Miniprotein binders against Glycerophosphodiester phosphodiesterase GDPD5 (GDPD5). Designs and how they scored, part 36

Target 1, 371 residues: Glycerophosphodiester phosphodiesterase GDPD5 (GDPD5), of Arabidopsis thaliana (Mouse-ear cress) (q9c907)
Amino acid sequence: RTLHPLPVKGPKTVKLQLQTSRPYNIAHRGSNGEIPEETTAAYLKAIEEGTDFIETDILSSKDGVLICFHDCILDETTNVASHKEFADRKRTYDVQGFNITGFFTFDFTLKELKQLRIKQRYAFRDQQYNGMYPIITFEEFLTIARDAPRVVGIYPEIKNPVLMNQHVKWPGGKKFEDKVVETLKKYGYGGSYLSKKWLKKPLFIQSFAPTSLVYISNLTDSPKVLLIDDVTMPTQDTNQTYAEITSDAYFEYIKQYVVGIGPWKDTIVPVNNNYVLAPTDLVKRAHAHNLQVHPYTYRNEHEFLHYNFSQDPYKEYDYWINEIGVDGLFTDFTGSLHNFQEWTSPLPDTSKSPRQLLSQIASLVLPYAKA
Below, E stands for the ipSAE of ESMFold2; O stands for the ipSAE of OpenDDE; V2 stands for 0.75 times the mean of E and O plus 0.25 times the DockQ between their complexes.

## First folded at step 27 (miniprotein)

Design ff (from ce with Y36W; at its last look DockQ between E and O 0.02; V2 from the best seeds 0.00; counts 0 for: pae E 26.8 > 1.5, placed apart)
Fold by ESMFold2, look of step 27:
Structure ff (fold): chain B 371 residues (1-371), chain A 103 residues (1-103)
Amino acid sequence: as target 1 above (371 residues)
Amino acid sequence: SPEEVRKLKEEIKRLEDEAKELLRRAMYLRYFLGEWWLMRKVRELLRKLEQLIDEIKRLAEEAEKTGNEDLIKQAEELIREAEKLLDEIRKLVEEAQRILTES
């Protein structure tokens, strides 16, 4: 009597797993070589282009909402200056010993921030998308990864934590780091590096601030990465030089709370007159201490490329991946790095879980009689 | 015996973590070695390891529920067999890596 056929059962829904067999493609602020940084569109394009991780910078609004935004001031990558209703909101604050004047994120509520539009950081990049996209929240960023058609990792940076904690207050005596970890847990993130839980929802938590990473190590076992600037620069919170914290003696210390370092490229391979010089031993030393190395930032514009490589980004990728031996690359150009890796180190079919892959690998009879 | 069950679960975690690393290395090498007989042997051993780890987990769960110390002893023997298997897989993966880097 029922004329409607029963729905046929589809196949089991299994997302394509994160690859862990070649260096990570890390979409630095999304695919921002074309689309303004830290926007939904930039992240969706990076996912379409095959990134392993989408990377963001976390700051806070006045009302304590975590946002995806790189600079503590809105001036350079938004149209805030064109908003006459905000003209009296410009302020001067001490930021790491410098008086900085601008429109600070923590002086605006989320509602106010959502009225702004993002623009390209570099004049030599494509300007056609300026003004099209709003600032997004960290929760919106997390939903982009959650809703992706494959497993895509996230790589949030706890940005300017001293400044954020000075100017934003959360209920219950919570601080900026607490809010970030609580939000991650709300969306199901956790687990040590390469654990089953981590592989289902991959995550690296990064910061230039060692005390923030130590603090969150008491809150979560999620993998942490210490970012490293020029070796003469001090840390944001401890005022130690990055030369000090990348010494062999100090690597034994930091490996207790991080799984890797994220160094500026020039700290690994110095540059003079747009020529790369002989590499330092930083990567080899980090690896000797069981630390991963994820340098930043790989960019395809000739302004960032080197004469030794004929300003060819594929020669650069080959050098960094195959000679230097890095474990991941922060890129503004997700697609070109993905194409290089697909050409030179293609992945097996990873539509199957790690256990399914073990089963497939083990399924053949070999001439050996024993293990 | 609760302490023995806790120790057993720690060993299971260690075995799983090492198996994941060997899988990762094997998948990388597979790009270059394809259907080489060496990789076929690695596949066979990894399959046996998966089955063995699953059996160790079953024994550990049953030992926790029943308090049966003989199940713990049996699981510990299977852990030693799993370690032997891991060592053999590691040796084959390292040989494959050596061949690839010297070729």
Scores: ipSAE 0.000, ipTM 0.079, lowest interface PAE 26.8, mean pLDDT 83
Fold by OpenDDE base, look of step 27:
Structure ff (fold): chain B 371 residues (1-371), chain A 103 residues (1-103)
Amino acid sequence: as target 1 above (371 residues)
Amino acid sequence: SPEEVRKLKEEIKRLEDEAKELLRRAMYLRYFLGEWWLMRKVRELLRKLEQLIDEIKRLAEEAEKTGNEDLIKQAEELIREAEKLLDEIRKLVEEAQRILTES
């Protein structure tokens, strides 16, 4: 009996680490410029395209399973309207003082949600992937990050926690926030920003809900980010104005719980007639209070790219990185930002050990070797 | 000469662009080091640099209006002081970068 030698476990190729020398490339719902948002394929594409973080919105099913899905309703980005068996599931709820009518995620079991298929949000984007991919669970998302060929950060939003806690109940009186943090801990996430534990599994937890961020500060030492909506929108849970939550007094308060803010870019640099105006002092003030600034959302399309940038996303990136001085960018086009960063701010060669170069090459080749 | 004034304007732009890049790098490093001292020092030096740049701009504009070559020489001297400040900021940023890479 020829003892076939057990395959020598090749040297554990050390995964390429998170870069820490340039602003973070954050794949907003994955590479959703190319592939329907919050799909396995969009996240895999974003990882291939060189994102630092994959971003996702956490909601819940009726049966309390955490899902990756942006809208509280299924109407815009799924084929739910084609499912006659679900026609009676349409509801109207108060969401932040607005009556929203639709197919709410929490009115469907995970099994029902998994029957749906995702489509591209914008009709002017590539539609070739419409109907191919299901809604994924937060655990499936965490598995994508775990199984990535390099270290990839995750950026989950605790989305609509007030609404989720109203309509979904978990055993033992657990809140939505408890379930999110418990799931993150199950996958080994935790540690303060830039700790050895964090660098192995980079994570920002974001929310538009200040109370949720304060609440989870007692549950995890993982860094949090306060999302900031338009100047007209109050906070989800505290009913505070934009002016209140962007004040120096509030920054001095909230910096105890968060490491940064995620404002809408057009609130940092106001827009008129699709031209950017003079920037506000928001970034300078946030930085004076030690808060990172991760604005959303950068997009390549004419519909979103202000006229100052001449339909060149690289001019927008140059402006936001070098003139405004942001610490990360939420983008639908992570590959474009990556190419800009590799051209203008290449990672130090010391970060590209021959093994890391080989792992990068392997990450570029492996998707094609499985086809 | 109009050419000397043009050179001063190019040097001013260079100093401004380098200051912006050093600020960006220092801000980035601040988040990684968790140390506020770096940003405090860098901001103090950058404020001095901004003052020098503003004075160089004034001298360049006055030289452009008057044709006074002595103002060009004064601007060139202040450019040399601004370059020293940039070098000091660069050293702080590079030291912070080394600390971050060795940690």
Scores: ipSAE 0.000, ipTM 0.253, lowest interface PAE 11.3, mean pLDDT 88
ESMFold2 (binder alone), look of step 27: mean pLDDT 85; pTM 0.829

